# VHH binders against p30636, part 24

Target 1, 243 residues: p30636
Amino acid sequence: MSKKLKPFEILEDSCASVCIWLNGEPTAISNRAENLWNKAKYRVATDGAVNEILKRKSFVEWPHIICGDFDSINKQIDTKNAKVVHLPDQDYTDLSKSVQWCLEQKTLTSWEFENIVVLGGLNGRFDHTMSTLSSLIRFVDSQTPVIVLDSRNLVLAVPTGDSNLDVNLEMTTKMCGIIPIVQKETIVSSIGLKYEMENLALEFGKLISTSNEVTTSQVFLKSSSSLIFSIELENWVYKLDSL
Below, E stands for the ipSAE of ESMFold2; O stands for the ipSAE of OpenDDE; V2 stands for 0.75 times the mean of E and O plus 0.25 times the DockQ between their complexes.

## First folded at step 17 (VHH; framework vhh_podentamig1)

Design v1 (at its last look DockQ between E and O 0.76; V2 from the best seeds 0.73)
Fold by OpenDDE, look of step 17:
Structure v1 (fold): chain B 243 residues (1-243), chain A 120 residues (1-120)
Amino acid sequence: as target 1 above (243 residues)
Amino acid sequence: EVQLVESGGGLVQPGRSLTLSCAASGFTFSSYYYGWYRQAPGKQRELVAAIYEKGKLYVDSVRGRFTISRDNAKNSIYLQMNSLRPEDTALYYCARYTTGTWVSSGFDYWGQGTQVTVSS
């Protein structure tokens, strides 16, 4: 059976989301991101993101959860009414730990949500970007979709096999990438792109599908390995004046 | 000297078929990837199809109608064009690809082109 991926559901008002705010470049957080944060059923801030949230206090709601290893916190921060969750495992990134923790709340507590939205994590330090992608791949088979977005990009992992990706064309420039990130042979076929792939091997250092274009609201992907899908958001604007 | 020579173009009616050929010489044919481009009057050159070590690529407008293939023994690339449409009218170019580049900038050599005209 083809897996249905609906990353743009996060923009619907009826969708219950966990929103994770990652530390990163201020420009990563657009008005759209702030809105997603504010409407999220559960707001989770990593320890490093708290300072940015404070700077934006006039525009964004306070997190319900502050989590992380707190190694990067140099100053005592008033957590106010937020629940502080210590995630000490150093083997995983703050994002991975946060995502895992959120998923556990579905089983261990009364938390109910349909997806996890990660704000940021795609710009700034490149190694952090790679960590973000790694985290997406880690959770690619999760029943709960994990979507990463910043001011310009919406990114998610696509599992092995057949997938149908719903794309809101109006919300994007249609510019997209299909990226073979895992260390396995990645043979891809597609329907719904400008440049259609027919059993095409994608590989870093050789051929990857960047600067492609989504041409339909439904994109079919068949892949022998997990993929990263990226699409550019339309009218991406960041709030420099709010900082 | 690296050469790519296209042939097989012509005037056809809509719905008909053409097969374009590209003969390569002057380099190790098997070491490269290949594609077909086309340029319609007043339009930019666009990728039509590409053939790689594993797999093929098609621009969406020709998917299901065009087939790219290669014959290493003949140092040739082919484009089978079925169900031709007036919008397929263009000068078609054979191109050699360098490895590592996607669609728009991955070619380093191309032929002089062969004209395909689809008209009732």
Scores: ipSAE 0.813, ipTM 0.926, lowest interface PAE 0.4, mean pLDDT 91
Fold by ESMFold2, look of step 17:
Structure v1 (fold): chain B 243 residues (1-243), chain A 120 residues (1-120)
Amino acid sequence: as target 1 above (243 residues)
Amino acid sequence: EVQLVESGGGLVQPGRSLTLSCAASGFTFSSYYYGWYRQAPGKQRELVAAIYEKGKLYVDSVRGRFTISRDNAKNSIYLQMNSLRPEDTALYYCARYTTGTWVSSGFDYWGQGTQVTVSS
């Protein structure tokens, strides 16, 4: 029952991914994000991201899919050769709807991919960042991992129960956080962190595990509730020839 | 007023054990949580272990060798240190956990410390 999590596979050349470009701060997208977008097997942009993609047309490929609600499609956007998908449900965020739609494509259109990578959603309005974390928790039990990435952070949800998390230490500063955002009792045990937890209760307003540090490439986490795991990515400006 | 008094330090050979004790007074002991920190000469003070309402936390270098515990009836906190190594040599402090919102290393009240020296 231990779930194996391999979030750094999205950074490997051999990984087949869906990349979702969610509207975010214009400066949140790094060269790493542009490269992930361009190499993605399927490129999905929300309608709010189209203007940012147009501004970067010299550096990024056009999306395969542009998705959004009915109000966004009524705007006269130039979709060029992208397929337009209407996601009209107003009770769910653009991220949640986009992820759900992509997962359905494995059955409906026989899409084949190993991960969903989300660009954007960790910057801009803070309440949107909280919504991104909520969406990660919503999809935590998916067989296809959902990973959010920006220039500094790689973020994923960790399910209830036992998880083994593979960490590419060379791509990180090793600084990490284990965050209890679910409104349920959250008891955590760990192996592979600088500060090891032994049946430790985590709760906002009492104790959360920020500024922890991975010490091994294999981190074990046992939790009574789903968690958000974040890890800080290495600044690649100084290490480009190592990428 | 608020007092945390450490004891049990000493000189021991590598591989041996010590038990540190911390006697608390001047406040309601059961209302708080506690930790042990250590400071070696020329180094920063570092967290060794903490005990909370539920669960414990250990720095990786002592996990499996050290055990933190508390006894509410004796208003005391303990650190059982087994398989001691020369790098465990330090001044060990008992600390009281203050109510914080999100910082796990924010203990606010410290004892005077007890010296542990591990050498042949």
Scores: ipSAE 0.640, ipTM 0.862, lowest interface PAE 1.2, mean pLDDT 85
ESMFold2 (binder alone), look of step 17: mean pLDDT 81; pTM 0.819

Design v2 (at its last look DockQ between E and O 0.87; V2 from the best seeds 0.72)
Fold by ESMFold2, look of step 17:
Structure v2 (fold): chain B 243 residues (1-243), chain A 120 residues (1-120)
Amino acid sequence: as target 1 above (243 residues)
Amino acid sequence: EVQLVESGGGLVQPGRSLTLSCAASGFTFSSYYYGWYRQAPGKQRELVAAIYEKGKLYVDSVRGRFTISRDNAKNSIYLQMNSLRPEDTALYYCARYTTGSWTDSGFDYWGQGTQVTVSS
């Protein structure tokens, strides 16, 4: 059975999401991201993000949950009425631990949500960006999709096998990438891209699919290994300034 | 001396077929990847098809009509062009690749081209 991927559902008002604020770097968070955060059913901040949320107190809601290992937390941090959750496992990143904890809440409590949206994690230190991609692959088979978003990018993992990906073309520049990050042979076929692949092997150091272009609102991907799919978002803020 | 020599172009009516050939010499043929590009007058050169160790790639406007293939024994690359349309009219180039994204200018050698003209 083909897996249906609907990453743009996170932008619908009726979509119930957990929003994780991973990274407080100002260039990583946009007005679109702030709106997603504010309408999220559950707001989860990692301990490293709290100061940046506080700086934006007139525009963003306070987190429901602040989580982390707390050996790195600023002693002056004020958690206010947020629940503090200790995630001490040093073998996993803050993102990976936060996602796992949220998924456990869906099983163990009355939490109900359709998506996990991650803000941050695509800028700043490059090795942290690589860790974000690794976490997407780790959770690729979850029943609850994980989508990473910043002002210019929407990024998700695509599982092994057949996938049908819904794209809201009006919200994108259509520029996309299909990236073989898993260290296994990755053979891809596609329908709905400007450069269509027919059983094409993708591998770092040989061939990867960057600067491809989505041509339809439904993109079919068949892959022998999990992939990272990225698509560039249209930035309406810059268009308003151009008259 | 690295050489890529295209042949098989010509004038044909819409709906007909042509096969383009590219003969390679001066290097180890099996060590590389290959593609066909085309350039119409007043337009940018565009990738048409590429063939890698595993798999093929086609620009969406030719998928289902064109087929790229290679023959390592003859050091040759082919482009079978079926159901030709007037918009396929262009100078067609054979190109050699090493690695990289196909949307880069990533080929390192090309031929002189062979003209395909589709007209009534």
Scores: ipSAE 0.516, ipTM 0.822, lowest interface PAE 2.0, mean pLDDT 85
Fold by OpenDDE, look of step 17:
Parts: sequence; C-alpha cells; structure tokens
Structure v2 (fold): chain B 243 residues (1-243), chain A 120 residues (1-120)
Amino acid sequence: as target 1 above (243 residues)
Amino acid sequence: EVQLVESGGGLVQPGRSLTLSCAASGFTFSSYYYGWYRQAPGKQRELVAAIYEKGKLYVDSVRGRFTISRDNAKNSIYLQMNSLRPEDTALYYCARYTTGSWTDSGFDYWGQGTQVTVSS
C-alpha cells in the first residue's frame, strides 16, 4: 500500500502540530514560521533557540517546553513558565532527541498531535543541516510525520516503497529535489515531476534529482530506499527587520 | 575526435511515429551515458530523455510516448517517438552525459541535430 504524505497540511489550520524550534540562522525563521509556531498545539524550543525566541518576543509565543543539554543557554535566561526537559544523551542530535521526546509524550502522556514541524535546521552550519536530514531519515517510518521548514524550503523524508505526496502547488515555486541520502542503492520511479524517473538509480557523486519540478498536486514516488524530498516555498520572506 | 551524428528526422503527421538515431564515434561508447534534447523555435533547449547505467529519464510531456534506448554494438542511441504531436516539432540533439546534473551541465558533447516537424 502506498504511503500517503501530506506535508502541506501543516500550513493549513486543519491539524494539531508540535512545533520544534531549532537553533540556527535568524533568516531561517520567516513570518510563516512564526505563525506556525504561534498556532502550534505544543511549542518545543531547543535550548539554543531560546535566545532567538527572546529576541522575537513581540512576535512569537513562549515555548511550552525547553529541551536540550543546556550547554548553550545563557544561565541568566529566565525559562518563565516553560517546562524544562533535560536531554543529555550525546549520541543523538538535539533534533533527534527532541523528536523522540515528543513522540514519547503521545504514549506516556495525553499529548495529541498529528505531525511534528521543525523550524530551521537547514541553514547556517552545514553539519547541522546534515544532522537535520539524518534525523528525518531516522524517523522516516514514524507514524507521525516530521516536516522541516525554513524561510525557503519544506523538507521531509520519503520512506522506501510507494509514496504519494500531496503538494500544494500554489504555495511553492514547484522547484524540488529528490535526494538519495542513505547508503543503499536507491532506484527511483516517479509520476508528477517535470523530469520523470523510470527505475533510475540516484547516487551522490553521480546523478541526483535536483532542480526538478513538481507538475501535479500529487507526486508518486517508488523507491528502493528512503529519500529526502525538498520543495521551494513561494514568497518566502524572513524577518530581519524585527530583530 | 568526438562525434555525435543524428539522423531519422523528418516531416510527419500528428499521431505518427518516428525513430531518431545517433551514431557516436571517437570515444569509448560504453563508458558514457546519453540523452536527447530538443529545441523548438523561440524556445530554450530542453532535455527530452536520457539513458543512464540504471534507468531512464523522460520529460513529462513525452512520457509514455517516447522511448530512449542504446545499442553498444552499434555505438548508437535511439529515440522512438510515438503519437507525435505538433508541440514535438523541434531540432533534436543527441548528447553525451558525463557526470553531475541531468540537465545542461551534465552533458559535454552534442550533435548537430536532426529536424522533426509534426504538422497536419
């Protein structure tokens, strides 16, 4: 059975989301991102993101949860009424730990949400970007979709097998990428792209599907391995003037 | 000298079929991948189809109608074009693929082209 992926639902008022704010470049957080944060059922800030949130206090709500190893937080920062959650495991990225923690709340507590939206994580330090992608792959088979969003991009992992991606064409420039990121042979077929793949092997250092284009509101992907899907958002604007 | 020579173009009516051929010489044919491009009047050159080590690529407008293939014994690439449409009218180029993107930068040599005209 084909996996149905609806990443653009997060941009609609139809679902309950956990929003995770990652530390990163200020330009990663657009007005769209702020709106997503403010309307999220659960707001989770990583420890490094707290400073940025404070700078934007006039525009964004305070987090419900502050989590991390707290090695990067200014000790003088008041956490106010946020619940502080220590995630000391150094074997995993802050994003992975945060996502895992959120997922656990669904089973251990009364938390109810349909998706996890990660704000940032695609800008600044490139190694952090790679960590973000790694985290997406880690949770690719999760029952809860994880979508990463910054000022310009919407990114998610696509599982092995058949997937149907719902794409809001009006919210994008239609420019997209299908990226073979895992260390396995990645044979891909597609329907709904400008450049259609027919059992095409994608591989870093050889051929990858970048600068492709979504041509339909539903994109079919068949892949022998997990993929990263990226699509460019339309009218992306960041709030440098508010800082 | 690296050479790619296209043939098989012509004038056909809509709905008809045409097979383009590209003969390669001057290099080890089996060591490369290949594609077909086309350029219509007043339009930019666009990738039509490509054949790689594993798999094929088609521009969406030709999927299901066009088939790219290769014959290493003949050092040749083919483009079978079925159900031709007026919008398929263009100069068709054979191209050698080296590495990187499947778009322009991935191809390093091009033929002179063969004209395909689809008209009633």
Scores: ipSAE 0.829, ipTM 0.935, lowest interface PAE 0.4, mean pLDDT 92
ESMFold2 (binder alone), look of step 17: mean pLDDT 81; pTM 0.818

Design v3 (at its last look DockQ between E and O 0.80; V2 from the best seeds 0.71)
Fold by ESMFold2, look of step 17:
Structure v3 (fold): chain B 243 residues (1-243), chain A 120 residues (1-120)
Amino acid sequence: as target 1 above (243 residues)
Amino acid sequence: EVQLVESGGGLVQPGRSLTLSCAASGFTFSSYYYGWYRQAPGKQRELVAAIYEKGKLYVDSVRGRFTISRDNAKNSIYLQMNSLRPEDTALYYCARYTTGTWTSSGFDYWGQGTQVTVSS
């Protein structure tokens, strides 16, 4: 059976999401992403992200949760009414710990949400970007999708097997990438891309599918391993169009 | 001396089929990957299909109608073109990729082309 992936639902007004703000570059968070943060049912900031939130000139809702090991928070920063959660484990990344904690809240505290949206994590230090991709793969089989969003990109993991990916064509330039980041040969077949793959072997360091293009609102992917799928957002989705 | 020689083009009616062939010589055929490109008058050359060590790639406008294949024993690459349309009219080129490399701009040798014209 095919797995349904609906990543553009995070951009709909009716979607209940957890939004995680990571400690990335401030310019990677657009005004439209700030609106997504402000509308999120639950707002989770990592300790480094609190400093970035305090630097924003535009209105940004305060987090419900501030989490981390707290070595990056200014010692005079007032957490205000946010709950402080210590996630000190050095064996996992900030993103992986934050996602796991959020998923646990569905059973422990009766949080109700349909998606986890991650702001940041695709800029700044490149090794943190690699860590973000690793975390996406780690959670690829979760019933709650994890989607990374920055000013230009929507990024998610696609599981092994058959997947149908819903694409909102009006929100994207259609430019996309299918990246075989798992450290083995990945055999891919597709329907709904400008360059269709037929049992094509992809492997990091050999062949990857960049600068491809979605051509339909329903993209089928069959894959022998987990993949990273990225798609470029239209300017109006992530930037203010005037002034 | 690297050579790629296309053949099999011609004038056909819409809905008919053609098979293009590309004979390769002057190098170890099995060490490379291959593609078919086409160029209509006044247009840029565009990728039609490519064949790799494992698997194939097709531009969406030809998916299900065209099939690329290779025969290492005959040092040849083929493009089976079914259900031809007037929009398929173009000069068709075969091309070689360098070993282990793929890009639409990464071909290092091209044939002279073979003309396909689809007209009633």
Scores: ipSAE 0.568, ipTM 0.833, lowest interface PAE 1.7, mean pLDDT 84
Fold by OpenDDE, look of step 17:
Structure v3 (fold): chain B 243 residues (1-243), chain A 120 residues (1-120)
Amino acid sequence: as target 1 above (243 residues)
Amino acid sequence: EVQLVESGGGLVQPGRSLTLSCAASGFTFSSYYYGWYRQAPGKQRELVAAIYEKGKLYVDSVRGRFTISRDNAKNSIYLQMNSLRPEDTALYYCARYTTGTWTSSGFDYWGQGTQVTVSS
């Protein structure tokens, strides 16, 4: 059966989301991101993101959860009413730990949500970007979709096999990439792109599907391995005045 | 000298078929990948199809109608064009793929082109 991916559901008001705010470049957090944060059923801030949230206190709601190893938090910061969750495992990134923790809340507590929205993590330090992508791949088979977005990009992992990706064309420039990130042969076929792939091997250093274009609201992907899908958001603007 | 020479173009009615050929010389044919581009009057050159080590690529407008293939023994690339449409009218170019993006920047040599005209 083809897996249905609906990353743009996060923009619907009826969708219950966990929003994770990652530390990163201020420009990563657009007005759209702030809105997503504010409407999220559960707001989770990593320890490093707290400072940025404070700077934006006039525009964004306080997190319900502050999590991380707290190595980067100014000791003088008042956590206010947020629940502080210590995630000491150094073997995993803050994002991975946070995502895992959120998923556990679905089973261990009364938390109910349909997706996890990660704000940031795609710009600034490149190694952090790679960590973000790694985390997406880690959770690619999760029943709960994990979507990463910043001011310009919406990114998610696509599992092995057949997938149908719903794309809101109005919310994007249609510019997209299909990226073979895992260390396995990645043979891809597609329907719904400008440049259609027919059993095409994608590989770093050779051929990857960047600067492609979504041409339909539904994109079919068949892949022998997990993929990263990226699409550019339309009218991406960040708030410089909120800083 | 690297050469790519296209042939097979012509005037056809809509719904008809054409097969374009590209003969390569002056380099090791099997070491490269290839594509077909086209340029319609007043439009930019666009990728039509490409054939790589594993797999093929088609621009969406020709998918299901066009087939790219290669024959290493003949040092040739082919583009079978079925169900031709007036919008397929263009000068068609054969191109050699080297490295980089799968679009125009990845191709380093081009033929002179063969004209395909689809008209009732």
Scores: ipSAE 0.785, ipTM 0.914, lowest interface PAE 0.4, mean pLDDT 91
ESMFold2 (binder alone), look of step 17: mean pLDDT 81; pTM 0.812

Design v4 (at its last look DockQ between E and O 0.84; V2 from the best seeds 0.74)
Fold by OpenDDE, look of step 17:
Structure v4 (fold): chain B 243 residues (1-243), chain A 120 residues (1-120)
Amino acid sequence: as target 1 above (243 residues)
Amino acid sequence: EVQLVESGGGLVQPGRSLTLSCAASGFTFSSYYYGWYRQAPGKQRELVAAIYEKGKLYIDSVRGRFTISRDNAKNSIYLQMNSLRPEDTALYYCARYTTGSWVSSGFDYWGQGTQVTVSS
């Protein structure tokens, strides 16, 4: 059976989301991101993001949860009413730990949500970007979709096999990428792109599907390995005045 | 001298078929990837189809109608064009690809082109 992926539901107010705010470049957090944060059922801030949230206190709600190893938090910061969750495992990125923790709340507590929205993590330090992508791949088979977005991009992992991606064309520039990120042969077929792939091997250092274009509201992907899908958002604007 | 020579173009009615051929010479044919481009009057050149080591690529408008293939023994690339449409009218170019290119930026050589005209 083809897996249905509906990443744009997070932007349509049709679902309950956990929103994770990652530390990163301020420009990564647009007005759209702030709105997503504010409407999220559960707001989770990584320790490094708290400072940015404070700077934006006039525009964004306080997090319900602050999590991380707290190495980057100014000791003088008042956590206010947020629950502080210590995640000491150094073997995993803050994002991975946070996502895992959130998923556990579904089983261990009364938390109910349909997806996890990660704000940021795609710009600034490149190694952090790679960590974000790694985390997406880690959770690619999760029943709970993880979607990463910043001011310009919406990114998610696509599992092995058949997938149908619902794309809101009006919310995007239609510019997209199909990226073979895992260390396995990645043979891809597609329907719904400008440049259609027929059993095409994608590989870093050779051929990857960047600067492609979504042409339909439903994109079919068949892949022998997990993929990263990226699409550019329309009218992306960041708040410089909120800083 | 690297050469790519296209042939097989012509005037056809809508719904008909054409097969374009590209003969390559002057280099190791098997070491490269190949594609077909086309340029319609007043439009930019666009990738139509590409054939790689594993797999093929098609522009969406020709998917299901066009088939790209290669014959290493003949140092040739082919484009079978079925169910031709007036919008397929263009000068068609054969192109050699370098390994790192996704679309139009990756070719280093192309032929002189063969004209395909689809008209009732």
Scores: ipSAE 0.829, ipTM 0.933, lowest interface PAE 0.4, mean pLDDT 91
Fold by ESMFold2, look of step 17:
Structure v4 (fold): chain B 243 residues (1-243), chain A 120 residues (1-120)
Amino acid sequence: as target 1 above (243 residues)
Amino acid sequence: EVQLVESGGGLVQPGRSLTLSCAASGFTFSSYYYGWYRQAPGKQRELVAAIYEKGKLYIDSVRGRFTISRDNAKNSIYLQMNSLRPEDTALYYCARYTTGSWVSSGFDYWGQGTQVTVSS
């Protein structure tokens, strides 16, 4: 059975999402990301993101949840009306713990959402970006998709087996990558890319698909292991006349 | 010393087939990977197909019509071109490259090319 991946649903007005803001630099946040954060049904900030949110208090809504391990909590941090959630597990990354906690809210507190969107996970320290990709692979089989987005990139994991990926071509430059970051040879076949793969062996350190291009609004991928798919977003012109 | 020599081009009618061949010499053939590129007049050179140790890659416009293959015993690479269309008209080049290269860039050695013309 082919898995349907619809990552651009996060941008639809009718889509209910959890938005997680990691401790990211300002360049990871754009008008698109600010609007997505403000529109999110549930806004979750890690403890390290609070300062960046405070700097933007005129443009971004306050989080519903502030979470983290809080090893050295500074009393100067004003959580305001946000619920504070302690996630102390040292065996997992802040992103992995935040995603897991959000998924648990569907069963424990009856949260209703269709996607988890992550902001701030693709900029700043490079090792944090690698951690974000690791977390995407960790949750690749979740029934609730996890999508990472910044001003230039939309990134998700693609599971083993057959996948159909819906792409909103107008919102992208179409430039994409298919990255085999799992530690084994990954055999890939595709339909809907400029450079079509036919049982092609990809492996980090050997062959990866960069500078490929989406040619259709539905991309088929068959893969022997999980993949990272990235696509470059078009420089979106926002409506500024009403501001 | 390194040579890649293409052959098999010609004038054909739409819907017909051609097989292009590339004979390699002057190096250890099995140590490399190969592809076919084409260039139509006034256009940029574009990848047509590549063959790796495991698997193949095709530009989308030829998928299902063209098949790349290699024969290590004959030091040769082939491009079977079926259901030819006028837009397949181009000079076709055989190219060599090293493991780990993504095929969106050029190869390190090129042949002189063989012309394929698809016309009524």
Scores: ipSAE 0.666, ipTM 0.873, lowest interface PAE 1.2, mean pLDDT 85
ESMFold2 (binder alone), look of step 17: mean pLDDT 80; pTM 0.812
ESMFold2, look of step 18: ipSAE 0.658; ipTM 0.871
ESMFold2 (binder alone), look of step 18: mean pLDDT 80; pTM 0.809
OpenDDE, look of step 18: ipSAE 0.752; ipTM 0.905

Design v5 (at its last look DockQ between E and O 0.86; V2 from the best seeds 0.75)
Fold by OpenDDE, look of step 17:
Structure v5 (fold): chain B 243 residues (1-243), chain A 120 residues (1-120)
Amino acid sequence: as target 1 above (243 residues)
Amino acid sequence: EVQLVESGGGLVQPGRSLTLSCAASGFTFSSYYYGWYRQAPGKQRELVAAIYEKGKLYVDSVRGRFTISRDNAKNSIYLQMNSLRPEDTALYYCARYTKGSWVSSGFDYWGQGTQVTVSS
């Protein structure tokens, strides 16, 4: 059975989301991102993101949860009424730990949400970007979709097998990438792209599907391994005046 | 001397079929990937199809109608074009790709082209 992926539902008011704010470049957080944060059912800030949130206090709500190893938080910062959650495991990225923690709340507590939206994580330090992608792959088979969004990009992992990806064409420039990122042979077929793939092997250092274009509101992907899908958002504007 | 020579173009009615051929010479045929481009009057050159070590790529407008193939023994690339449409009218070019190329990048050589005209 084909997996249904609906990443653009996060932009709909009917969707209950956990929003995770990652530390990163200020330009990664657009007005769209702020709106997503403010309307999220659960707001989770990583420890490094707290400073940025404080700078934007006039525009964004305070987090419900502050999590991390707290090595990057100024000791003088008041956490106010946020619940502080220590995630000391250094074997995993802050994003992975945060996502895992959020997922656990669904089973251990009364938390109810349909997806996890990660704000940022694609800008600044490149190693952090790679960590973000790794985290997406880690949770690719999760029952709860994880979508990463910054000022310009919407990114998610696509599982092995058949997937149907719903795309809001009006919210994008249609420019997209299908990226083989796992260390396995990645044979891909597609329907709904400008450049259609037929059992095409994608591989870093050889052929990867960048600068492709979504041509339909539903994109079919068949892949022998997990993929990263990226699409460029339309009218992306970052908020410089908030700082 | 590197050469790519296209053939098989012509004038056909809509719904008909053509097979384009590209004969390569002057280099190790198996060391490269190949594709077909086309350029219609007043339009930019566009990728039509590409064949790689594993798999094929098609521009969406030709998917299901066109088939790209290669014959290493003949150092040749083919484009079977079925159900031709007036919008398929263009000069078709055979192109050589360096390995690792994608779509509009990585080609380093192409032929002079063969004209395909689809008209009632």
Scores: ipSAE 0.775, ipTM 0.908, lowest interface PAE 0.4, mean pLDDT 91
Fold by ESMFold2, look of step 17:
Structure v5 (fold): chain B 243 residues (1-243), chain A 120 residues (1-120)
Amino acid sequence: as target 1 above (243 residues)
Amino acid sequence: EVQLVESGGGLVQPGRSLTLSCAASGFTFSSYYYGWYRQAPGKQRELVAAIYEKGKLYVDSVRGRFTISRDNAKNSIYLQMNSLRPEDTALYYCARYTKGSWVSSGFDYWGQGTQVTVSS
């Protein structure tokens, strides 16, 4: 009944990932993200990301899949050897459609992967960031985790009920937030944070848990609603070889 | 004429218990949130515990040892402090929440404090 969440596994070399490149400001994608993209078992770009990938063609691998509704891409850009997937449904965001399509590939085309990593979903237009968070909540109960990453942030949804969250303390500043984005009563208890919550009601306009801090490598969260958890990544790229 | 008056501090041995009380007056008690903060010599004032409309919050160093509570009929807030340690030594303040949304900016009225000293 307790869900185990291991979001830092996406940063391990042995982890088989689908990497979805949505969009983003040029500064939202770090060398770490480029390396994760290049090492991903499956690389999926939405049509909005293709120009940014092309600008970086000396540093990043071309996508395996380019997906979207395709009017602008089909007329103006060479898809090269990428498979083109048309996802026309107007009731869902590009991210939600891309994630759903990737999950279906486990059955339909026998894709094997442990998680979905999303790049380019936390910067740029703020309403697009809100849409990314909505998509995370939509897939919160998936057996394949969906994790959004940029140069400073690792963000995931935490389901209703009990969750155990593994944190790699060496990869984070430990600064974190527990955000009650779902529109229903959200009551949270925690173990492993500097400010421990005991049946605490969280609500925008009243109380939300920002500027909290992880104090252990295992954080327990009990919640009456799904949450967004964010944690700030340590910026130590200049102390390591390029990732 | 907001007043928060702390009491119950003192000198205690490690491992013992102490109950702090805070009597509130001059405003509608049930309309606010409350907390206990502490300040050790040479350190910044830090949150110890807070009690909100629904639920409570504790700093991790006191989790499982301290309990905040509220009695609306007596206009009082309490801090039950069990298994006291020397690092709990500090001046303890009762505080009222009237603005802000989190621990660093949530409280605007403070008592004069009550000293807790944990020493063998």
Scores: ipSAE 0.659, ipTM 0.877, lowest interface PAE 1.2, mean pLDDT 85
ESMFold2 (binder alone), look of step 17: mean pLDDT 81; pTM 0.817

